# Miniprotein binders against q9bqp7, part 120

Target 1, 240 residues: q9bqp7
Amino acid sequence: VPQNWFPIFNPERSDKPNASDPSVPLKIPLQRNVIPSVTRVLQQTMTKQQVFLLERWKQRMILELGEDGFKEYTSNVFLQGKRFHEALESILSPQETLKERDENLLKSGYIESVQHILKDVSGVRALESAVQHETLNYIGLLDCVAEYQGKLCVIDWKTSEKPKPFIQSTFDNPLQVVAYMGAMNHDTNYSFQVQCGLIVVAYKDGSPAHPHFMDAELCSQYWTKWLLRLEEYTEKKKNQ
Below, E stands for the ipSAE of ESMFold2; O stands for the ipSAE of OpenDDE; V2 stands for 0.75 times the mean of E and O plus 0.25 times the DockQ between their complexes.

## First folded at step 13 (miniprotein)

Design Bf32 (at its last look DockQ between E and O 0.87; V2 from the best seeds 0.76)
Fold by OpenDDE base, look of step 15:
Structure Bf32 (fold): chain B 240 residues (1-240), chain A 86 residues (1-86)
Amino acid sequence: as target 1 above (240 residues)
Amino acid sequence: SPKEELLKLIEELLESVEWLLKEAEELYKMGDPWYALWMARMALDFAEDAARLAEETGNPELIRRAKELIERAKELIEEIERALKK
């Protein structure tokens, strides 16, 4: 049980969009400060088992690809992920729909993969937007806040190459999503709250993306796990 | 010795597989079968890796443990997959 319990949901905020919600998705810039990011907290609080598995995976990949091949592979994966997020931001942004979309960004297997998910996405509230939890003292950059099948969600887009899934992104993804939810729900820059999360895994070969939907109950359960990770991080920093 | 290092690696890998299976089972009980399935599949992959490495050592106990974990992972995967098809 977390020592410093804090709710994921803000009882002072209504789930109903106020009529004054801007038609344009929010894009709050991430401020570089002393406040730890969600990603940093998660990375610094990985279990010995998680670290070991990641290292073991890396060793296997290096054995198969060589050191230079593995570096190239990781660079390509990162680049593809970045381009995919840029393409999604362009697709989901109402303002960019008027700009000449770089057709090259849209012609990817990952974009093809998520097409069926995008059909169920509407009411985009934020894209690539910073969130800060003032009380719990962490920050993050969320990919998207939108309605998925009529439910307002924090959406996190992931890329996967078949047959070798990138292990790094998958273990703590639910924690990342709920961390963003909790921060957004208590960030004064946002007038609304989210109760659901969605992780979308897009595939390079264009096969249908997998949606991992998290309802309010599941989000609350992962929130408890997030709080424990945050406490662990805070304690480690006090002892440094 | 290189052999001792390999044995230690296998033991650490087996412990990690056991941890993954436990986490997968917990997630399954929490009502996240999809994430549980992912972890269980990862557990299977690493258990198979452990089995291959154990065979290289010729240690019958490590081989046995790895094979047992492979079967546990397969059983959990099958259980979750059945639940998702319902």
Scores: ipSAE 0.624, ipTM 0.845, lowest interface PAE 0.9, mean pLDDT 89
Fold by ESMFold2-Fast, scan of step 13:
Structure Bf32 (fold): chain B 240 residues (1-240), chain A 86 residues (1-86)
Amino acid sequence: as target 1 above (240 residues)
Amino acid sequence: SPKEELLKLIEELLESVEWLLKEAEELYKMGDPWYALWMARMALDFAEDAARLAEETGNPELIRRAKELIERAKELIEEIERALKK
């Protein structure tokens, strides 16, 4: 159990729309400072087994593709992921982005993959927006906050290449989502409560994306695991 | 020696696969079958990697241990997949 436990949900907030909420999705820019990001905390607190498996995966890829081929592969995975996020932000954004949609909608099988998920997404509250947990002192950049099948969710968009998944993006995905959720629920820039998470794994070949829905109970359990990782990170930094 | 490095690599793979399977089981019991399934499938992939490397050594015990982990991973995957179909 973490020494400095803090609740994920804010009892002073509602998940229902407020009439005074902005009609345009929020996009708060990420401020670079000494406060650690969610991804930094998770990366710095990987287990020895996670580190070993990532290194072994890398070695296998280099054996298959060569050193230059591996570099090109990882660069392409990163670029495709970035373009996928940009396309989703454009699709889910208001009418002002329509004139530039051709530039932002760099078509891939990933967009085709998520079409059935997007049918169930509405009420977008935030896109590519910074969150900060003001009490626990960490920051993050979340992909999306919207209703999925009527429930307000932190939504994280992931890409996967069949049959060779990029395993680095798979470790700790639920912790990343709940870390963003807890931060948003306690960030004064936001007024609503998020209690659910959704990880959407889109496939390069256009096959149907997988929606991994996390209810409030599951999010609470992952939150405890995130707090332990944050505690470990804080202790490591004191001794660095 | 290259052979000693290979043996160490196989032992670290076997240990890491056992860790992945334990993590998958705990996630499944915690109530996350989908994330558990992703972890179990990763365990299968690395267990198969360990089996290939073990066969190169000709060491019967390492081959046996790797194949046992492959079967454990397959059994866990099947169990979780059946639960998800309900």
Scores: ipSAE 0.822, ipTM 0.939, lowest interface PAE 0.6, mean pLDDT 86
Fold by ESMFold2, look of step 15:
Structure Bf32 (fold): chain B 240 residues (1-240), chain A 86 residues (1-86)
Amino acid sequence: as target 1 above (240 residues)
Amino acid sequence: SPKEELLKLIEELLESVEWLLKEAEELYKMGDPWYALWMARMALDFAEDAARLAEETGNPELIRRAKELIERAKELIEEIERALKK
């Protein structure tokens, strides 16, 4: 149990955005400071088993591809992920004509993979937007806040080359999502909040993406785990 | 020696697979069968990895432990898949 519990939801905020007053999706710039990011907290608090398994996976990949082949593979995965997020931001932007100019950016198996999910996404409120939890002192850059099948969600987009996705820092994706939710719900740059999360795993071969919906109860369960990781991170930094 | 390093690797891998299976069970009981399934499938993949390494040693105890974890992972995967499909 965390020693310093803090709620994920803000009872003083509306659960629904003001629909009669639509605006361009928020894109809060990332603040340059020393406040730790969600991904840094998670990376610095991995268990010894998580660290070992990631290293074992890396060694197996090097055995298969060679060291230079693995470096190329890693670089390509990073580039594909970056282009995927850029394409999604373009597609979900209210300026649809601009995304037509990036047609080559939109041609990928990953984009094909998510098409059926995008048909259920509406009411985009934020894209590639910074969040900060001023009380708990962490920051993040969320991918998207939008309605999915009528539920306002923090949406996180992930790429995978196979049905068994195993990429660096994939153990804790639900914690990442709820950390963004908690930060957004207590960030003064946002006037609304979310109670749900969505993780969308897109596949390189264009196979239909899997939408992993996280309702408020599940988010609350993962929030507790996030708070423990944040406490662990804070304690480690006191000892340095 | 290379043999001692291989034995240490297998032991850590088996312990880490056990950890993964316990994490998957916890996520399943928490109400996240999709993420539990993902963890259980990773556990199976690494258990098969451990089995291949154990075969190189010829050590029947390590081989048996790896195969037991493979079976545990398969059983958990089947249970979770049934819950997801009804």
Scores: ipSAE 0.810, ipTM 0.940, lowest interface PAE 0.6, mean pLDDT 85
OpenDDE base, second read of step 14: ipSAE 0.619; ipTM 0.862
ESMFold2 (binder alone), look of step 15: mean pLDDT 90; pTM 0.890

Design Bf33
Fold by OpenDDE base, second read of step 14:
Structure Bf33 (fold): chain B 240 residues (1-240), chain A 86 residues (1-86)
Amino acid sequence: as target 1 above (240 residues)
Amino acid sequence: SPKEELLKLIEELLESVEWLLKEAEELYKMGDPWYALWLARMALDYAEDAARLAEETGNPELIRRAKELIERAKELIEEIERALKK
């Protein structure tokens, strides 16, 4: 049980988004501060097994591609991920309909992959928006808050390159999502609450993306795990 | 030797696949089928990589082990996918 228990859901906020569809998604900028990001907390609290698997994967990739090839590969994967998120932001943002959509951004296999998911996405409340949990002292940048099949979700978009999946992106993704949910639900910049999470894995080859829906119960379970990781991080930092 | 390093890498990959499959099975039993499915798919991808690398070495034992793990991963994926469709 976490020593510093805090609820994921805010009882003071209504579960029903106020019927006024915000005409414009929120985009709160991430402020650089001493507060750790969700990503940093997760990276610094990986298990020995996770670290070991990642190191093995890295060694494999270096053996196959060489050191320079691996650097190039890593850079390319990162760039593809960024472009995918930029393309999604453009698609989901009502205002960017006016900016010359770089047609090249939209012609990705990843965008093709998520088309069937995008059909079920509506009521976009936030895009690439910062969240801060003031009491638990962590920050994050969430990809999207929208309704998926009529349920308001924190949506996290992931890219997968077969056949070389990143282990890091899979194990802690649920924790990342609930961390963003908990922060948003208690961030004063947001007037609404989310109870569900959605992880969408897009594929480079354009094959249908896989949605991983997290209901309120599952989110609560992962929230407990997140709190433990946050405590571990905090303890580790006190000892440094 | 580069060959010895490759063999060691393949063995390490196979161990990683076995671990991923075990974690997937445990998560599935704990009632998190979608995350279990994710891990099982990852296990499959790594097992296929291991099989490909093993074929390059020509080591029949590593090839066999990799293929066995591929089948185990596929079976688990199918099981979980059936459960999610219900």
Scores: ipSAE 0.417, ipTM 0.739, lowest interface PAE 1.6, mean pLDDT 88
Fold by ESMFold2-Fast, scan of step 13:
Structure Bf33 (fold): chain B 240 residues (1-240), chain A 86 residues (1-86)
Amino acid sequence: as target 1 above (240 residues)
Amino acid sequence: SPKEELLKLIEELLESVEWLLKEAEELYKMGDPWYALWLARMALDYAEDAARLAEETGNPELIRRAKELIERAKELIEEIERALKK
């Protein structure tokens, strides 16, 4: 059990819309400071096994593709992921008049892959928006908060090239989602409660994306694991 | 030496595969079969990597240990896949 346990859900909040809620999705800018981000906490608290597996994956890829081929591969993975997120933000944003759509991105295999998931997404409340847990002192930038099949979710969009997904983005995905959820539920910039998570894995070849839905019980289980990682980060920083 | 580096690499792979299998089992018991399956499949891939390297050494114990982990990963994958099918 973590020494500094704190609840993921806020009993003062509801997932139901209020009349005072904004008509457009929130997009709070991320301001960097000394407060650690979710991704930094997770990266700094990787186990020796996680670090080793990532390094071994890198060595195997270099053996297969060569150094230049590996650089090209990883650059393409990151660029495609960035473009996928930009396309999704454009699709889910009702305010399109000040943004140009990239027609080519809207026709990508990743966007084709996610179409059946998007049919079940509505009531978007936040896009590419900063969260801060004021009590636990961490920050993050979440992809999306919207209703999926009628349930308000923190949604995290992932890309994968079958059969070899990028290993760095595989570890700790559920922890990342619940960390954002807990921060948002206690962030004064937001008024609503999120209790569910959704990790969507989209495929380059257009094959149907996989939705990994996390209910409130599962989110609570992962929240305890996130608190342990945060505690480890804090102890490591104090001892260095 | 190259042989010492190879042996160290195999030992670290075997340890990391055991860690992945333990993590997958814990997540499965916790109630996340999909993510557990993802980690179990990763364990299989690295167990097969360890087996290939172990065979290059000709060391029977390393080969045995790597093959044992391959079988454990396959069994866990099969168990989780059956559960996902109800």
Scores: ipSAE 0.801, ipTM 0.929, lowest interface PAE 0.7, mean pLDDT 86

Design Bf34
Fold by ESMFold2-Fast, scan of step 13:
Structure Bf34 (fold): chain B 240 residues (1-240), chain A 86 residues (1-86)
Amino acid sequence: as target 1 above (240 residues)
Amino acid sequence: SPKEELLKLIEELLESVEWLLKEAEELYKMGDPWYALWLARMALDLAEDAARLAEETGNPELIRRAKELIERAKELIEEIERALKK
């Protein structure tokens, strides 16, 4: 049970659009500061089992590919993910904000994979945008806030290469999403409320992406787990 | 020794499988069958890896424990898959 519980949802906010909401999706830049990021909190509070599994995966890959081959592989996975996010931001941005269309970014297997999900995405409110929880003192950079099948969601785009998915992408994804949600709901730069999450796992071969939808109840359950990780991080920092 | 290092590795694998199965069960009860299924499948793969390594050592207790975890993982996967079909 977290000692310093705080609600994920802000009762003063609504998920409905209002006149103060911009027509262009928000893109608040992430500013350098001493406040920890969601990713840092999660990385610093991994269980011994998570650490062991990650190191075992790394050592197995090094054994298979060599040190240089492993670096090339991880670099390529990172680059593919970056390009996928850039393509999605381009696709979801209003036409008037697009400076150039890169045809190659729009034709990847990952983009083909998410087409059936994208047809159900509308009302984009934020893209690649910074969030900060003023009370709980953490920051993050979320991928997207938009309506999915009529529900306003924090949407996180993930890539998976079959049959061997990158092990880092399998842990803590729901915690990451709800951490961003709670921050946005209490961030003065935003005026709306998000109550749902969506993790979209796209596949390199173009196979249909899996949408993992999290309703408000499930988000509340994961929020409690995130608060425990944040509390653990804060406690570890005090003891250093 | 190399044998002692291998035995320690197998113990850590078995411990990680038990943790993954516990996490999967908790997520399933919490209302996330999809993520639970993902973790349970990961647990099965690791349990099978641990069983292979245990067989190489000839340690009957490690072989027994690994096989027990394989069965637990299969049972949980079947349970979650049945729930998802409803």
Scores: ipSAE 0.633, ipTM 0.846, lowest interface PAE 1.5, mean pLDDT 85

Design Bf35
Fold by ESMFold2-Fast, scan of step 13:
Structure Bf35 (fold): chain B 240 residues (1-240), chain A 86 residues (1-86)
Amino acid sequence: as target 1 above (240 residues)
Amino acid sequence: SPKEELLKLIEELLESVEWLLKEAEELYKMGDPWYALWLARMALEFAEDAARLAEETGNPELIRRAKELIERAKELIEEIERALKK
């Protein structure tokens, strides 16, 4: 159990729309500062087993693809993920940004994969937006906050190659989602409360994306695990 | 020594697979069968990696340990998949 527990949800906030809510999705820019990001905290608190497994995975990939092939593979995965996020932001934005986009951004297998999920997404409140937990002192950049099947969620979009799905960014993904949620719920730049998470795993071949929905209870349990990682990070920093 | 490096690699794989299975079991108990299944499948893949390397050594104990972890991973995967079908 964390020594310095803090609640994920803010009792003074509601997930219901109100008259003071912005009419367009928020997009607060992430600013560099001394405050650690969610991804840095998670990276710096990996167990020795997580570190070993990631290194072993890399070595096996290099064995199969060669060093140049592995470099090309990781570059392509990164580029595809970036394009997927850009396309989703464009699709979910109320602006006419779609008119200025190459049609190829909207025709990928990944976009085909998420169509059935997107049909259930509405009420977008934030896109590619910075969050900061003012009390716990961490920052993050979340993908999306919107209603999924009527429930306000922090939504994280992931791409997956089915034969080789293991990557660092997916290893602690539930912790990332709840860390963003807790930060947003206590960030003065936002007025609403998020209690649910959604991790959407899209597939390159257009196969239906997997929606991993996390209700309030599950989010609370992952929040405890996130607080332990944050505590470990803080302790590690003090002992350097 | 290349043999000592291989043995160390196998030991670290076996330890890491044991850790993954423990994590998967805890997440399943916590109420997240989907992420638990993801970790259990990852454990199976690395257990199979350990078994291949163990067979290269010809060490019966390492082969036995790796195969035991493969069976534990398969059992956990089947358990979680059964729960998800409900």
Scores: ipSAE 0.791, ipTM 0.925, lowest interface PAE 0.8, mean pLDDT 86

Design Bf36
Fold by ESMFold2-Fast, scan of step 13:
Formats: structure tokens, sequence, C-alpha cells
Structure Bf36 (fold): chain B 240 residues (1-240), chain A 86 residues (1-86)
């Protein structure tokens, strides 16, 4: 149970479209700040077991690929993820004029993997946009806010390679999503209410992506867990 | 010594797998079978890793504990998969 509980949803906000909402997706830039990011809070509050499993996974990969091979593998995963996010932002931006280079990026295995999900995505309201929880004092950069099958969602895009998944991106994904949701719902730069989350795991081989949909009840459950992690972070900062 | 480091590694791995299984069970009870399944599958992978390392030691108790975790992970995976099939 968190000592400083705060609601994820804002009772002053509606989940329905407002005529005054901007027609172009919001893209608030992330400012350099002393306020902790969602990713930093999660990284600094990993359990001893999470830290150990991540290190063990790394050692197993190094044993298989060598140190140089592992470095190349992780660099490629990072670059592929960056390109995937850039391609998705381009696809979902209404003002985008596709270039030959952009068209070639759209034919990657990851983009093929998400095609069936993108058909159900509409009403994009924010892309690569900064959020700040003004009361709880944390920040983040979310991937996307859009309607998925008629529900307004914080959408997080993930890449995965079979059979060698990048384990570091697996831990705490639902907490990351709800942390962004709670921040956006209490950020004065935004006027709408988000109650649902969507984690989309895209596959390099073009296999159909998995949509992990989180309804309002599930998001509320994960929000409580996020508040506990934030409390742990605050306590650790006091003790250092 | 290398032997002591290997034994410590196996003990920490077994403890971490037990933690993953507990997390997966709690998330499943909370109402997230999809993420629970992902964590349960991760637990199975690391349980198999622990079994491989335990066999290198020839220690029957470590081998038994690792195999028990493999079975627990498989049982949880099957339970969650049955729930998702409905």
Amino acid sequence: as target 1 above (240 residues)
Amino acid sequence: SPKEELLKLIEELLESVEWLLKEAEELYKMGDPWYALWLARMALDFAKDAARLAEETGNPELIRRAKELIERAKELIEEIERALKK
C-alpha cells in the first residue's frame, strides 16, 4: 500500500473528444531537468532478483556471441528500435510526406508485424511527447496516444527478436505505461483523459505483433505498483 | 574460488526464479494473464539455465531444486494458457 497515494485518473477530465482539441498530434519536447524520469525511477528500484537475472542474461549472451558480438547485437537492437519508433511516428503523423527512404523503412519486418494493429489505430493525439506529473514530480517521454479499437490508449511500441529476446525491455513495461498515463492525466499541457494502455510487441521476422491491451481496472492495479516504486525511489534518494 | 562462485551463482539463480514465479502468479491473480505468461516463460528459461549449471556441480540437491522449479514453471504456463484459450 503506498503512503502517498494519488489517483491515476483526473476527475476534472473527460475521455471523450473535445471540439477544442488540436487537430495535429501534440509533441511536447522533453526538457533537461533534475526531476526523475519514469525509466530512471524503474531502473533505480529494480529488485535484487531483477538485477541478477538481467546480469545473468547478459553473461549467457556474451558466452554465446563473444563480447564484441554481444556489443554488436545490443547496438543493432537499439538501432532497430529507434528506426521502428521513427517509422511509426512518420506513419501516424497526418502531415508526413513519405520519401523513398521512409518507404523502404516501412517494409521492415517490424513494420509488417504491426500492420494489423495499425489498422485499428486512429485519432492520434500525441506522438513522442513529454509528460510531467506536476504533483508527484516525475517526467517521461511517451511513444503515442491514440484510439485503439475505439479506446483512447497510451501506446508503447516494443521490438523483439526470436529466439534471443532483449530481456532488459521486458521488465516493468506495464508500470512504464501507467506512469506515463498518470502523468499525462495531470499535465496541464494536455486536456484529455487516458484510461487504457496498449503494449505492442513487434517481431523482426514479420510475425503478427502481440497487442497487450490494459483496461482501466488493470491500469489502476499497475498504478498502485508504480506508486510503490516511486516511493522506493524517493526513500533511496534520501538515504544517499 | 571458481567452485564457490558457481555455487553462489546457482543459489542466486534459484532464488531469482522463485521470485519470478511468485511475480507471475500475483500478476495472474491481479488480472493480467498475458504479462504473467511472459514472466512465467522467462522463469522457465532461467530454471533450465539453473538445471544446466547444477548438473555441472554433480550436486543432487541443487539438481533436484532446479528441476522442481522447471516443473512449477511449466505447470503455471499451462494453467495460464488454458485460461487464455477460453
Scores: ipSAE 0.799, ipTM 0.929, lowest interface PAE 0.7, mean pLDDT 86
Fold by OpenDDE base, second read of step 14:
Structure Bf36 (fold): chain B 240 residues (1-240), chain A 86 residues (1-86)
Amino acid sequence: as target 1 above (240 residues)
Amino acid sequence: SPKEELLKLIEELLESVEWLLKEAEELYKMGDPWYALWLARMALDFAKDAARLAEETGNPELIRRAKELIERAKELIEEIERALKK
């Protein structure tokens, strides 16, 4: 049980977004501060087993590609991920309908992969928006807050290159999502509450993306795990 | 030798797959099917990698082991996915 318990949901906020659909998604900039990011907390609190598995994967990739090849691969994966997120932001943002969409960004297998998911996405409330949990002292940049099949979700978009998946992105994805949910639900910049999460894994080959829906119960379970990781990080930082 | 290093890497991957599958099964039994599914998918990916590397070595035993683990991972994934759809 976490020593510093805090609820994921805010009882003072309504579960239903107020009927005023903001015409424009929120985009709060991430401020550089001493507050750790969700990503940093998760990376610094990986288990020895997780670190070991990742190192083995890295060694394998270096053996196959060489050191320079592995660097190039890593850079390419990162670049593809960024371009995918930029393309999604452009698609989901009402204002960017006016900017010349770089047609090249939209012609990716990843964008093709998520088309069926995008059909079920509506009511976009936030895109690439910073969240801060003031009490628990962590920050994050969430990809999207929108309705998926009529349920308001924090949506996290992931890219997968088959047949060589990037392992780092998958372990703590549920924790990342609930961390963003908990932060948003208690961030004063947001007037609404999220009770669900959605992880979408897009594939480079354009095959249908896989949605991983997280209901309120599942989110609550992962929230407890997140709190434990945050405590571990805090303790580690005190000892440094 | 590069070949010996590759063989060692394959063995390590296979061990990791076995561990991941075991942990996935345990988590599934404990009522965390989503995390179990994630681990099982990871296991499948590592097993496929091990199979490809094993094929490069031409070692029939490593190829066999990797293929067996691929099937085990697929079965577990299918089981968990069926449970989540219910």
Scores: ipSAE 0.049, ipTM 0.479, lowest interface PAE 4.2, mean pLDDT 85

Design Bf37
Fold by OpenDDE base, second read of step 14:
Structure Bf37 (fold): chain B 240 residues (1-240), chain A 86 residues (1-86)
Amino acid sequence: as target 1 above (240 residues)
Amino acid sequence: SPKEELLKLIEELLEAVEWLLKEAEELYKMGDPWYALWLARMALDFAEDAARLAEETGNPELIRRAKELIERAKELIEEIERALKK
């Protein structure tokens, strides 16, 4: 049990978005401060087993691709991910705010992969927006807050290359999502609450993306795990 | 020796596979079959790596352990996949 318990959900906020649907998604900029990001907390609190597995994967990839080939592969994966997020932000943003859509960004297998998911996405509340948990003292940049099949979710978009998935992107994804949920639910910049999470894994070959839906109960379970990771991080920093 | 280093690596890999399977089982019990399935598939991949490496050493014990973990991973994957199809 976490020593510093804090609820994921804010009882002072209504589950129903106030009827004034902001016509424009929130985009709060991430401020550079001494506050750790969710990603940093998760990376610094990986288990020895997780670190080992990642290192083994890296070694295997280097053996197959060579060192230069692996660097190129990693760079390409990162670039593809970035372009995918940019394309999604463009798609999910109101048309009036869209600069000239780079049509080339929309012509990807990843975008094709998520088309069926996008049909079920509506009521976009935030895109690429910073969240801060003031009490627990962490920050994050969430991809999207929107309704998925009528349920308001924090949505996290991931890219996967078949047959060799980039394992770094998926290991702590549920924890990342609930960390963003908990922060948003207690961030004064947001007037609404989220109770669900959604991880969408898009595939490079355009095959249908996989939606991993997390209900309130599952989110609560992962929230406990997140709190433990945050405590571990805090303890490590006190000892440095 | 290079052989001793390889043996140690295989043992560490097998331990990591066991950990992955345990985590997958826990997540499955928590009601997250998707994430459990992902971990189980990862466990299988690394167990197969361990088996290949073990075969290079000719150590029958490590080979046996790796093969056992492969089967456990496959069984868990099949179980979760059946649950997801319902």
Scores: ipSAE 0.534, ipTM 0.807, lowest interface PAE 1.0, mean pLDDT 89
Fold by ESMFold2-Fast, scan of step 13:
Structure Bf37 (fold): chain B 240 residues (1-240), chain A 86 residues (1-86)
Amino acid sequence: as target 1 above (240 residues)
Amino acid sequence: SPKEELLKLIEELLEAVEWLLKEAEELYKMGDPWYALWLARMALDFAEDAARLAEETGNPELIRRAKELIERAKELIEEIERALKK
């Protein structure tokens, strides 16, 4: 159990739209700070087993592709992920200029993969937006906050290349989502409450993306696990 | 020796697979069958890796342990898939 528990949800806030909500999605820039990011906290608190499995996966990939092939593979995965996020921001933004410039990106297999999910997404409130938990002292950059099938969600877009069974970013994905959620719910730059998460895994071949919906109860369970990781990170910093 | 290094690698891999299966079981009980299924599939992949390495060494105990982890992973995957009624 975490020693210094803090609630994920803010009792002063509602998930319903109100008059103070902006008409365009928020895009608060991430300011570099000594305050740790969600991804840094998670990376620095990986278990020895997670570290070992990631290294073993890397070794197997290098054996299959060679050193240069592995570098090319990882560079391409990163670039495709970046382009996928840029295309989604363009699609979900009300700004036509961005949609026109990114037209080539809009025709990828990953975008085809998410079409059935996107038809259920509306009421976009934030895109590529920074969050900061002022009390717990961590920051993050979330992908999207929007209604999915009528429920306000922190939405995290992930890419996966079939047929590979192991996805590098699979570990701790739910913790990442709830960390962003808790930060946004307590960040003075935002006025609304988010209680649900959605992890969308899009596929390169265009096969239908998998939506992993996390209700409020599940988010609360993962929040406790996130608080333990944050506590571990703080303890490690004291010992350095 | 190189043989001792390989045996040690296999032991660490078997330990990591056991950890991964317990994590999957815990997430399943917690109420997240989708991520539990994903971790269980990852456990199967690494258990198969361990079995391949163990077979190359010819060590019968390591081969047996790796195959038992493969069976355990397959059983967990089937259980979660049935619960999801995909």
Scores: ipSAE 0.803, ipTM 0.926, lowest interface PAE 0.7, mean pLDDT 86

